# VH-VL binders against Increased recombination centers protein 19 (IRC19), part 25

Target 1, 188 residues: Increased recombination centers protein 19 (IRC19), of Kluyveromyces lactis (q6cq02)
Amino acid sequence: MVLIKSRKSIVTATNVCINSSSKFYLTEEQVQSLGDKEFLTASYRRFLRMRQFISKRQMVKESYTTYLRYKFKIEDFELKRSKLLSVSGMSAMDFRSSVQKSLCFLIKAFSISDAYSKDMIDDSHKCKKIIKNLLTVDYHRNRIINRSSNMYQYYRKDFTFFTDGQNIGLKQFEENLMRLNECLGTRL
Key: E = the ipSAE of ESMFold2; O = the ipSAE of OpenDDE; V2 = 0.75 times the mean of E and O plus 0.25 times the DockQ between their complexes.

## First folded at step 8 (VH-VL; framework fv_disitamab)

Design w7 (from w1 with light chain S93Y; at its last look DockQ between E and O 0.44; V2 from the best seeds 0.50)
Fold by ESMFold2, look of step 8:
Structure w7 (fold): chain C 188 residues (1-188), chain A 121 residues (1-121), chain B 105 residues (1-105)
Amino acid sequence: as target 1 above (188 residues)
Amino acid sequence: EVQLVQSGAEVKKPGATVKISCKVSGGTFSSYRIHWVQQAPGKGLEWMGRIIPIFGTAYYNQKFKDKATITADKSTDTAYMELSSLRSEDTAVYFCARGDYWSSGYSFDYWGQGTLVTVSS
Amino acid sequence: DIQMTQSPSSVSASVGDRVTITCKASQGISSWVAWYQQKPGKAPKLLIYAASSLQSGVPSRFSGSGSGTDFTLTISSLQPEDFATYYCQQYDYYTFGGGTKVEIK
């Protein structure tokens, strides 16, 4: 695991980023032992700590925070997955494990060090690119929703837009992201 | 359990080409690194390159860049390595190995059984 | 490319001995080192990752230490199944050390 700093990286050797006791990570004990409310609170705080490393621009920080609130408080992830993949049944990955892996994905995206190997740098670039694309798409979606008072339900809660033939690009993005989540065990 | 099974031993003439397969079972294929490692008779281990099948792009040790071509077929959960213009010094056992989850770890936690390639006149 | 110099190239030891194997990187690599065990005719087996973390299922007599350029694998009390060749590996270009053969004395 790497300790993250917005201006200058600090290199810290770790076993795996999920098992670190850092304030940026969820430990295996926390995943297994916390009550549901405490787990969600600890998780949310860790995702919020990442916003300084995602952008220094206040507008982007606010957009990221709004997206986090949506993901934690509103999104029915299993409904979205079911509609996009045309599958029955729940995700193979346990909910808490998927949150833990999603946090590690964010940490990898924004951790950088002179001591990183070539594959560590490549992984960081790939994770960062995926996060930047996700935030760009979310920005554009919010602009669409803000132009109509009823579009939040349509785009964010019941995902009716998947079937309307008018949003094929956005649907394809969501399908690709969901397939990536399936492969990685994340819930981005 | 995760298992990597390689194709069988091969005997080739100098100048020939060989393609070795590595089938992965018991885990998600597309999101892990698949590495290839050479071990010449009585010698140590040397990394040749790797692929992450979800992205399809291979990354090579410079020594093997013009010798090896690494590919993956996600529909069969199989990685391949093709060696071209074989020479006697290419005689070795070739291993495939799995890197841990591509964004987390970098050590090789599962290995194939190895494929002996013998190049002789 | 970062070179890994492993020593000794071989060691003769008895069951119960403490065995120490060292690996030196040509430049600083933090703790990005793994250790593998290989028996004749077999694939390597991961023992230690990230310099000091024990892989699941590996006996606790194996330990790793070091950071920067100098790394050590220690077998605290050698067992009959530990006679093998051991390799260090750094994570940049995944370069292996030359190996250390641990033999029966």
Scores: ipSAE 0.496, ipTM 0.771, lowest interface PAE 1.9, mean pLDDT 83
Fold by OpenDDE, look of step 8:
Structure w7 (fold): chain C 188 residues (1-188), chain A 121 residues (1-121), chain B 105 residues (1-105)
Amino acid sequence: as target 1 above (188 residues)
Amino acid sequence: EVQLVQSGAEVKKPGATVKISCKVSGGTFSSYRIHWVQQAPGKGLEWMGRIIPIFGTAYYNQKFKDKATITADKSTDTAYMELSSLRSEDTAVYFCARGDYWSSGYSFDYWGQGTLVTVSS
Amino acid sequence: DIQMTQSPSSVSASVGDRVTITCKASQGISSWVAWYQQKPGKAPKLLIYAASSLQSGVPSRFSGSGSGTDFTLTISSLQPEDFATYYCQQYDYYTFGGGTKVEIK
């Protein structure tokens, strides 16, 4: 495998990886000083910048962009959480912290360094697999949604598929993902 | 606040086995790494191994691979280290520590109070 | 295995002094180097992570720097509560340095 190193990335025959850089992170100053709207906008832009590292495939990039749009503009995360975990009330996790951790999760997934320890490498691989699986599931979900306008509400807003017994696999996936979020403090 | 509380001091004879516990409270347990560190009297710190509770996978310092067995119980948020075939050289304070996934970049941000294991005839 | 050679093993200093501790890796390593403070009968306390990041709650007089094989911990102005033993650690194999005892002159 041939690795081409650049200032910002490492390019392989099949992958583009982030060359260990803090450029994709928000600074602590930004996190503390920005208003909610500005913080979300800044975070969203950084997530978008990650598109080139997600995949070389245009289809995957589009799915990623669509997912981001949903996550930032549409999803009621707390509603989803409450329904999946059968809990009441809001998460104790700070909103800004969860967004930052999610970005960090994504960056970790697509970062590489020859100096990484075993544990760092293992974590990176696991994060990557989770992101790839998430986008694969979402791709198939969107294919269904695009066939019927009623399916958007069903899958994306009301989450009716959690209780109707027709989408057990998808429900289980979402439940596992939410449990992961609870564990890591993310909102993937 | 996150706390790691270890079991009390142990006195053992040579050849015996001891099992130390480390209970984590005030935070998540499963996603973090729990490390064990040895400190002989008047000596420095030496990393022994770690476990990822959510996976139950332990990784060891080669020096301690035949000495220590690290396990975790997710239901009680407790990690364990068992030391076998104890010798006088195993007399030390043993610390558990948490390896942070996010904020501290894998460094050990929380530590137990330590457990003294004394091996004497 | 990667070795971390810490120096000096001990240093005598006075309150207000600048103290520098170095840690040299036997080979090139990542920037995931941490520094800890330990007082007698207590567990180590994290001071610096990722070579130069200050842990929350740690005074700004502590700073870390370095890359490749050479890393340093600096106390800009030593305070009475800073007399302790300090350890570096790298995360390639979680190896600790030998420690540096900062004593009262």
Scores: ipSAE 0.535, ipTM 0.805, lowest interface PAE 1.2, mean pLDDT 90
ESMFold2 (binder alone), look of step 8: mean pLDDT 89; pTM 0.932

Design w8 (from w1 with heavy chain Y101W W102F; at its last look DockQ between E and O 0.17; V2 from the best seeds 0.00; counts 0 for: pae E 3.0 > 2)
Fold by OpenDDE, look of step 8:
Structure w8 (fold): chain C 188 residues (1-188), chain A 121 residues (1-121), chain B 105 residues (1-105)
Amino acid sequence: as target 1 above (188 residues)
Amino acid sequence: EVQLVQSGAEVKKPGATVKISCKVSGGTFSSYRIHWVQQAPGKGLEWMGRIIPIFGTAYYNQKFKDKATITADKSTDTAYMELSSLRSEDTAVYFCARGDWFSSGYSFDYWGQGTLVTVSS
Amino acid sequence: DIQMTQSPSSVSASVGDRVTITCKASQGISSWVAWYQQKPGKAPKLLIYAASSLQSGVPSRFSGSGSGTDFTLTISSLQPEDFATYYCQQYDSYTFGGGTKVEIK
């Protein structure tokens, strides 16, 4: 396997990996000083910059971008959470912390180091697998949504498919993802 | 606040087996790593092994692979370490510690209070 | 296995002194080093992670630096509560240094 190292990344025949990840994080000073809108905007830009590391495939990059747009601009995460976990009330999770942890999760998925330990490597691989599965599921979801205008509300806003019994596999996927979020403090 | 509470001190005869518990509260348990560290009297810290409760997979220091067995019960948020064939050299304080996935990386951000195991004839 | 050689094993210092503790890895480990403080009869406390990141709640007089094989913990101005034993730790196999006891001069 041929590795090409650059200042920001390592390029292989099939992958682009983060070599220096420090620039992809918000500093503590930024997190403390930014207003909510500015924080979200800054975070969104950093997620977008990660697009080049997600995949070399254009269709995957597009799916990622579409997913980000939905997550940041459309999704009612608390509504989704309450329906999937059968809980009431707001999450005690800090919003800014969950966004930062989500970014960290993504960065970890595509980071590489010559000094990575066994556990670091294992965690990176697991994160990558989860991200790939998430985007694959979302790709297929979007294909369905694009066939009918009423499907957007059904899958993205009301989450009617959680209860109608017709999309058991997708519901289970979303449940598992939400449980993961509860464990890690992320909002993937 | 996250807390790790270990079981009480143990006194055992040579050849015996002891099982120490570490209960985690105030946070999630399953997705983190629970580590065990040995400290002999007046000596330094030595890493023994770790478990990922959600997977139940333990990984050991080669030095302790035949001495320690690490397990976890997700239903009670408790990790365990069993020490077999105890010898006087196993007399030590044993700590459990948590490895955080995000904030502190693969360092140990929360520790139990320690459990003294004394092996004497 | 990666070995961590910590020095000195002990240091005598006074309140207000600058104290430096060094840890050398037997091979390159990037910046994957943590530092801990331990007082008698107590569990270790995390001070620094990832070589130079200060753990939440830890005073700013503590700092960490280094990369590759050489790492340093610095206490800029020693306080009475800082007399303790300090340990470095590497992430690869979670091995600790031998420890450094900071005692009153």
Scores: ipSAE 0.686, ipTM 0.861, lowest interface PAE 0.8, mean pLDDT 91
Fold by ESMFold2, look of step 8:
Structure w8 (fold): chain C 188 residues (1-188), chain A 121 residues (1-121), chain B 105 residues (1-105)
Amino acid sequence: as target 1 above (188 residues)
Amino acid sequence: EVQLVQSGAEVKKPGATVKISCKVSGGTFSSYRIHWVQQAPGKGLEWMGRIIPIFGTAYYNQKFKDKATITADKSTDTAYMELSSLRSEDTAVYFCARGDWFSSGYSFDYWGQGTLVTVSS
Amino acid sequence: DIQMTQSPSSVSASVGDRVTITCKASQGISSWVAWYQQKPGKAPKLLIYAASSLQSGVPSRFSGSGSGTDFTLTISSLQPEDFATYYCQQYDSYTFGGGTKVEIK
């Protein structure tokens, strides 16, 4: 087993602890057995708890919280995926499994352990860079959006900007992120 | 359950090339480290290199950097190792193995069955 | 580039014996040591990772200890199925020890 230690938890890699000290993971039992509302609530709490590890900079913490709220409450992920990849039908990975894997990606990004090998440290840095880039892009996107305007609908809900030719860089970023999600079974 | 299944044994002449496959089933292939290990007849284990499929980056033991080319195909969950300019001392069993963060901290917890490559005239 | 010096190269032992195998790293590697068992014609099997963590499904008679440069695999009471070759590996840069063949006496 790999010991994952943080200021707020200790979790072993051999199994995910169910007890109150293992509040950062979604167990297989939770993925398979919780009702839909309970699963979303448990998931949201776990992603919120990661906020404390994301950065010491308040701006980054706020960007994370804003992004998390958008992902849970607003985003139509399957619409976004279908438009970016020009495909129909739902993603290959089950919704609950993709949420679990997304949480695991964040844990790798921000977990700290004295027992980490060089490869684990390297992976942590890579995952961390991806999350920080994602949050930076989202922060700047929010700066150009007024929620009471068509820009929110355009950028956040129907994703019309994917086809307009004026947002090539942002579209490319979203394509790359979606392809990463397809490879990892995540929904970052 | 994670399984690694390698391609079958090969007999090659000196100077030839061989490409060994390692099909991974179960889990999330793209997030693994896939390693290759040589075991010459009567000899111990020697690490050759590894790939991180999600990033496509391969890293090699310097001894094998001009002999082996490690690649991955994420669409088929398959890693490959190509050995070029084969010589008789390349006769060995070649294993693939997995490292994963959450199961064993990137130690090699699942191994392929091995592929015997025999180089003879 | 880290050398792993494994000793002894072979051990003759009887069922029930305690067997101790050591590895010494040429530089400090914290706890990044794994131990593998290999039987003839088979792939290696992970026994111990992170120097002392027992892999799932491995009998408790196997244990590992050490940190830094000195590492030990112990089989507390040797069983007939334990006759095999054992390898240590540092997995910071992935070098293996030379192996220890455990033979029946």
Scores: ipSAE 0.344, ipTM 0.714, lowest interface PAE 3.0, mean pLDDT 83
ESMFold2 (binder alone), look of step 8: mean pLDDT 90; pTM 0.931

## First folded at step 9 (VH-VL; framework fv_disitamab)

Design v1 (from w2 with heavy chain G56D, light chain A50G; at its last look DockQ between E and O 0.22; V2 from the best seeds 0.00; counts 0 for: pae E 11.8 > 2)
Fold by ESMFold2, look of step 9:
Structure v1 (fold): chain C 188 residues (1-188), chain A 121 residues (1-121), chain B 105 residues (1-105)
Amino acid sequence: as target 1 above (188 residues)
Amino acid sequence: EVQLVQSGAEVKKPGATVKISCKVSGGTFSSYRIHWVQQAPGKGLEWMGRIIPIFDTAYYNQKFKDKATITADKSTDTAYMELSSLRSEDTAVYFCARGDYFSYGYSFDYWGQGTLVTVSS
Amino acid sequence: DIQMTQSPSSVSASVGDRVTITCKASQGISSWVAWYQQKPGKAPKLLIYGASSLQSGVPSRFSGSGSGTDFTLTISSLQPEDFATYYCQQYDSYTFGGGTKVEIK
């Protein structure tokens, strides 16, 4: 399940289900038994470790790290979800499970395996395009935010841009992503 | 765990249409790949096609492209296969099966119980 | 499509015997092979995936090997419950082998 370019690590889809102790995965024991701080730390470390498979380019790695930091420390996902979908209930998938599934989505997106058929590889590339589009959108959002200190609250905290009609394309992107999250049980 | 439950047996006359359902429970249906497999009496297994519900795309074995239509309803976690212009040689058991994005790739680890379709003149 | 030629088409063996079933792909497919067991009136059951990996809950007397074009399923000590038909499948285009009926005397 993980694309490996280092001399020390080779991972295949055949090994993914068997190697539950892989440093790229969250085990069911970790999901169920870790304390909250330990779970967040272990999760963040695994997402950060995926950085090396997303791109060789330092600029993209930094964008990904910035995105991760935002998602883990700042974003109010449930507020964003409720505003985009006009719903009052919380997500069907609990927080820890959604984090685990989000990590698996990234692993699927960037895995290469001898056990994969050509159809499986193509599907993995579709997921990869979703992640790259996420990072591209976030990169451009960060450029806009850097122009004004008040834009951070607008785009990152209270999501005022959803309702004022000035960011139709970005709102549509976030809606589509949230619909995908609902279907997959993820928090991308 | 994942369970696949298929609709019951059907008896049809030549030229008719049948629609078989495959309801999936115990997992995330939209992220699976749902496959359909034919087994004619006394014969082996033959792959017919599959759908990936999240991408809403079906892919067919060329042999069955004009015979079968595979769809999915994400709101009910149910896949469907419709067989048209039935002939006596379409008499078979039809299975649905799961291949997910992750483990086992597209090997079929969970199967429905099968639906017998009998076409008799 | 990649064809899978499975042999033998049937075998009659005694309890305790070692049974070997082979599949040959018409072109190289790395380890993209699964093996299934099917009993009469039942759905197939996955035994082996990735040519050699044992599915959870499958007895250790089942094993798989091979890569490229030649693949084998081995039952090291045949049991009465192993009476069934066995299929290989390549999962590039999902073609099944013709099946091997295992009859227990």
Scores: ipSAE 0.005, ipTM 0.530, lowest interface PAE 11.8, mean pLDDT 81
Fold by OpenDDE, look of step 9:
Structure v1 (fold): chain C 188 residues (1-188), chain A 121 residues (1-121), chain B 105 residues (1-105)
Amino acid sequence: as target 1 above (188 residues)
Amino acid sequence: EVQLVQSGAEVKKPGATVKISCKVSGGTFSSYRIHWVQQAPGKGLEWMGRIIPIFDTAYYNQKFKDKATITADKSTDTAYMELSSLRSEDTAVYFCARGDYFSYGYSFDYWGQGTLVTVSS
Amino acid sequence: DIQMTQSPSSVSASVGDRVTITCKASQGISSWVAWYQQKPGKAPKLLIYGASSLQSGVPSRFSGSGSGTDFTLTISSLQPEDFATYYCQQYDSYTFGGGTKVEIK
């Protein structure tokens, strides 16, 4: 079952997992010393390093990379949040904290250990399922966007699909994801 | 600030049942784990069980499986623990505590003030 | 079930002393250990999580180390407010150590 075991990862026939490594995190010193731009860049790099664990499939890796680009450089998270939750103002969650928690969420999704409890294993599986579903939905959305340039604004900038009545399933997915973010302090 | 506030002290007769509450405020409730911990007088801490409110799933220490019933009310952000068939040995302070769900820190970062349950004839 | 053996059960120390508390797991548990401080009549307080991560607001004189089966909580310079009982905890089944009471010498 286990094909390759290293200090950093365990590779199975179907999965690549992190072996209880903290190397993918930013240190507290880094979080405190870096400016906003540097923090974002450093965080982005950490997320990119996780690409190898997301999937063995190149298409999924590309989808993940595209997703990161949207989240870090394109989508207005606060705008999206305000529209989905019908709230005004900015989130009370610290931006840096939410990014770190998101990274933690991702790392947890692809971590395994013989020392894991039932709860840890269950949580890891749930995180992984959420990530996989998220990427699947995003992949399909991107396919639509790639077919028509005007769909970019529709789905990624103005979020018109929230109110047009034609994308109920997608809206519900985004709402659930945003509620999850509110509960966990993440910004997935 | 996150706070866990427990119900007041209880005095019960042997064989009775008691239900104590733990209300969570200042943060989210549903996506965390609420744990219960027993501490007999002059003794150490012993984990009893936990509930995940969002899933309404409780998990117990085998030692307390037949003693404790843990529930949660998401509408009031309150967790409950019911202790049945009380005995003198159940005399203890009971704590509720919060644990993260989607984090690596499965530690208990916030605690209730504790509830003393006294069982005496 | 994983057992957590904490030692010593009690220690007498003076202000300024270095205090070391150890916890041994019956099997390897990576870094999934937390440390708590409890004062009489109060709820436990989280000090260290993940074996070595300092909880926010906890003084830097507290530190945790260890991996696998052997874990250590260290108070570099004991302060008057540090006299209390300390517990280790493992994440596998949330089992606590037996506790260590730090008393004034």
Scores: ipSAE 0.653, ipTM 0.859, lowest interface PAE 1.0, mean pLDDT 91
ESMFold2 (binder alone), look of step 9: mean pLDDT 91; pTM 0.934

Design v2 (from w3 with heavy chain G27Y, light chain A50G; at its last look DockQ between E and O 0.50; V2 from the best seeds 0.00; counts 0 for: pae E 7.0 > 2)
Fold by ESMFold2, look of step 9:
Structure v2 (fold): chain C 188 residues (1-188), chain A 121 residues (1-121), chain B 105 residues (1-105)
Amino acid sequence: as target 1 above (188 residues)
Amino acid sequence: EVQLVQSGAEVKKPGATVKISCKVSGYTFSSYRIHWVQQAPGKGLEWMGRIIPIFDTAYYNQKFKDKATITADKSTDTAYMELSSLRSEDTAVYFCARGDYWSSGYSFDYWGQGTLVTVSS
Amino acid sequence: DIQMTQSPSSVSASVGDRVTITCKASQGISSWVAWYQQKPGKAPKLLIYGASSLQSGVPSRFSGSGSGTDFTLTISSLQPEDFATYYCQQYDSYTFGGGTKVEIK
């Protein structure tokens, strides 16, 4: 089985090749030129299209979709960042560039081929492991929220749980993820 | 502007150790590979190994596995390569180079100026 | 490790000449090849990545081609500043070719 690149995504027994056309990717022109609402819509559609590559399991696809909606519609990323990193400044990477790089991270995670070099394969596996871990943690966090009508504000909006001695593991995870975002210029 | 600035030339005796630094600026250090390349006098380029600073994991050309130790310090945006048990055949210019983590090719798009290490008795 | 056999070892050419340098990989490596230029006393400079993609800021007289095992760097019209040694490199284990010295008469 040979990796085939075409207009559509090709999935083989050992390879996944995600088409890098404008349907799956944000171009530099799109990052620079789109209006704010159009940019968010285009970005959201591209992240949503990645769902089919993340897992064959419907449960994981739904977890991804739920996480995606949270990130786009609700999360105050800069508030989270400032609380975790003890900084008052905005991110070094601008919003649109960080969204573009986050999409590239996902594409890299799920575009794997026998024709890739060892480092390309290793990079894909590392990105995939990070995404899988992120979704696993988010799945368990959602189960905690489902147990109480008031926990959404606490865990999802103002991040009060960062100061709660009962959530140190989740805080440490979020801190590590935020430091990764700082290093990569992403908004995972 | 992306820059990789290496430490200065070194003269060492056989059996000594040298540690070469590669300080980067103009980009996010931890997200790109740093590679090390040897060029012996009058010879071509030979890849020695690389590190991805965010994962702090080095990978080596088997020829250099027992000679070189590659590390990174994310707090100073500096990669290091230590050469141990120096011999006269280790006399060479040593380059650091940035790998492109996020674009196609995985090529070395920016290079340090090189560090000459001379091993003589 | 994948070996890169580069030829010729040297070439002497005049300004305006077309210069072709080849690399042959010991195994198929798709298009995962880069080409570098190195001038005396300087670090290498990336010219071509992915076998055929021109690096930003590199003059268009440089081009690359090939896939699988056979790769070519072409300088379409040699200029005085192109006097240098050229190296190919494969990305699987990062092995360089032996180099090609381009001398201007």
Scores: ipSAE 0.057, ipTM 0.648, lowest interface PAE 7.0, mean pLDDT 82
Fold by OpenDDE, look of step 9:
Structure v2 (fold): chain C 188 residues (1-188), chain A 121 residues (1-121), chain B 105 residues (1-105)
Amino acid sequence: as target 1 above (188 residues)
Amino acid sequence: EVQLVQSGAEVKKPGATVKISCKVSGYTFSSYRIHWVQQAPGKGLEWMGRIIPIFDTAYYNQKFKDKATITADKSTDTAYMELSSLRSEDTAVYFCARGDYWSSGYSFDYWGQGTLVTVSS
Amino acid sequence: DIQMTQSPSSVSASVGDRVTITCKASQGISSWVAWYQQKPGKAPKLLIYGASSLQSGVPSRFSGSGSGTDFTLTISSLQPEDFATYYCQQYDSYTFGGGTKVEIK
């Protein structure tokens, strides 16, 4: 049941969905004309605009914001990738493309319409599930980090938890996510 | 460059089975759906079904659910469609096509060259 | 199932003409429509996706418009290479229109 309908979104008791997603994307012109810093800033802003669709809960929104900060400003994605996949060298993926695909992935997760096909709905749900899972995992990780200062390097910089044998579940999760990124060309 | 290359033309007797292939290149096979489309001689296009390679799940047009079996081999980046209990009405060109999974749009942006299947007694 | 009614089934036109093809959905499908061009003996070629987005490499004389139930493909100035059959396709269940053959007058 639709509770609130606007030009941009459909709000139900259980979901906040994007009705028109075009405004959340960077244009091809922007992607091509912006410098690296400007592109990242613009992209970051687009991701932040998605907060309203992630959850109605403030705690989840904050977790999402924190997640974005790690992904855009803190985490060395290539280091993480190399350690998880046991590969050397930089990813062959285009950086800007991977960011755009990640944004698309996120938007798709929270875009549902009555006009959607089975495949569109299924894809949206799968994306949403992945987003919710990664935020949940990240939330718990951050709680640990907040309790001990040395855990920041452990989980976010050096990724020591990949090899210490104490976080097998978390490592497996990160491996699966990284494999997904390799498959889809995303940077989730 | 993205390419979808299908197997060659087939001539079959009624009641026979045929399996056609669609080998892809130029992109990550598992990231996109592979669709199959039928086109009878002088007729329009009709969607038959699709497979998601990463999940190995196929979905069919009800019209073809008992006619077609769609599979994928991720090790060779190849999709397959098997047509069983062939009839003269199954004589057609069959196309494979790429469909996006994670990005926007569910159109078919790249197509195979088509495979003619002729069923005659 | 959503039906796509495409019209006309055929049209005779000359080089330089403006050609308009329409597709009507039996129910609202937002902008989830694509257009294809097919030449004899060849696979279809994607022209427009999302009702109005031009596929990369497609000439700008092609344009798509519409939302909801009524969709239109327009060729602003028909070129010799544009004589072909055109199909609309909706994203729901991936059904195609009946096709429109653009023939030389």
Scores: ipSAE 0.617, ipTM 0.834, lowest interface PAE 1.1, mean pLDDT 91
ESMFold2 (binder alone), look of step 9: mean pLDDT 90; pTM 0.937

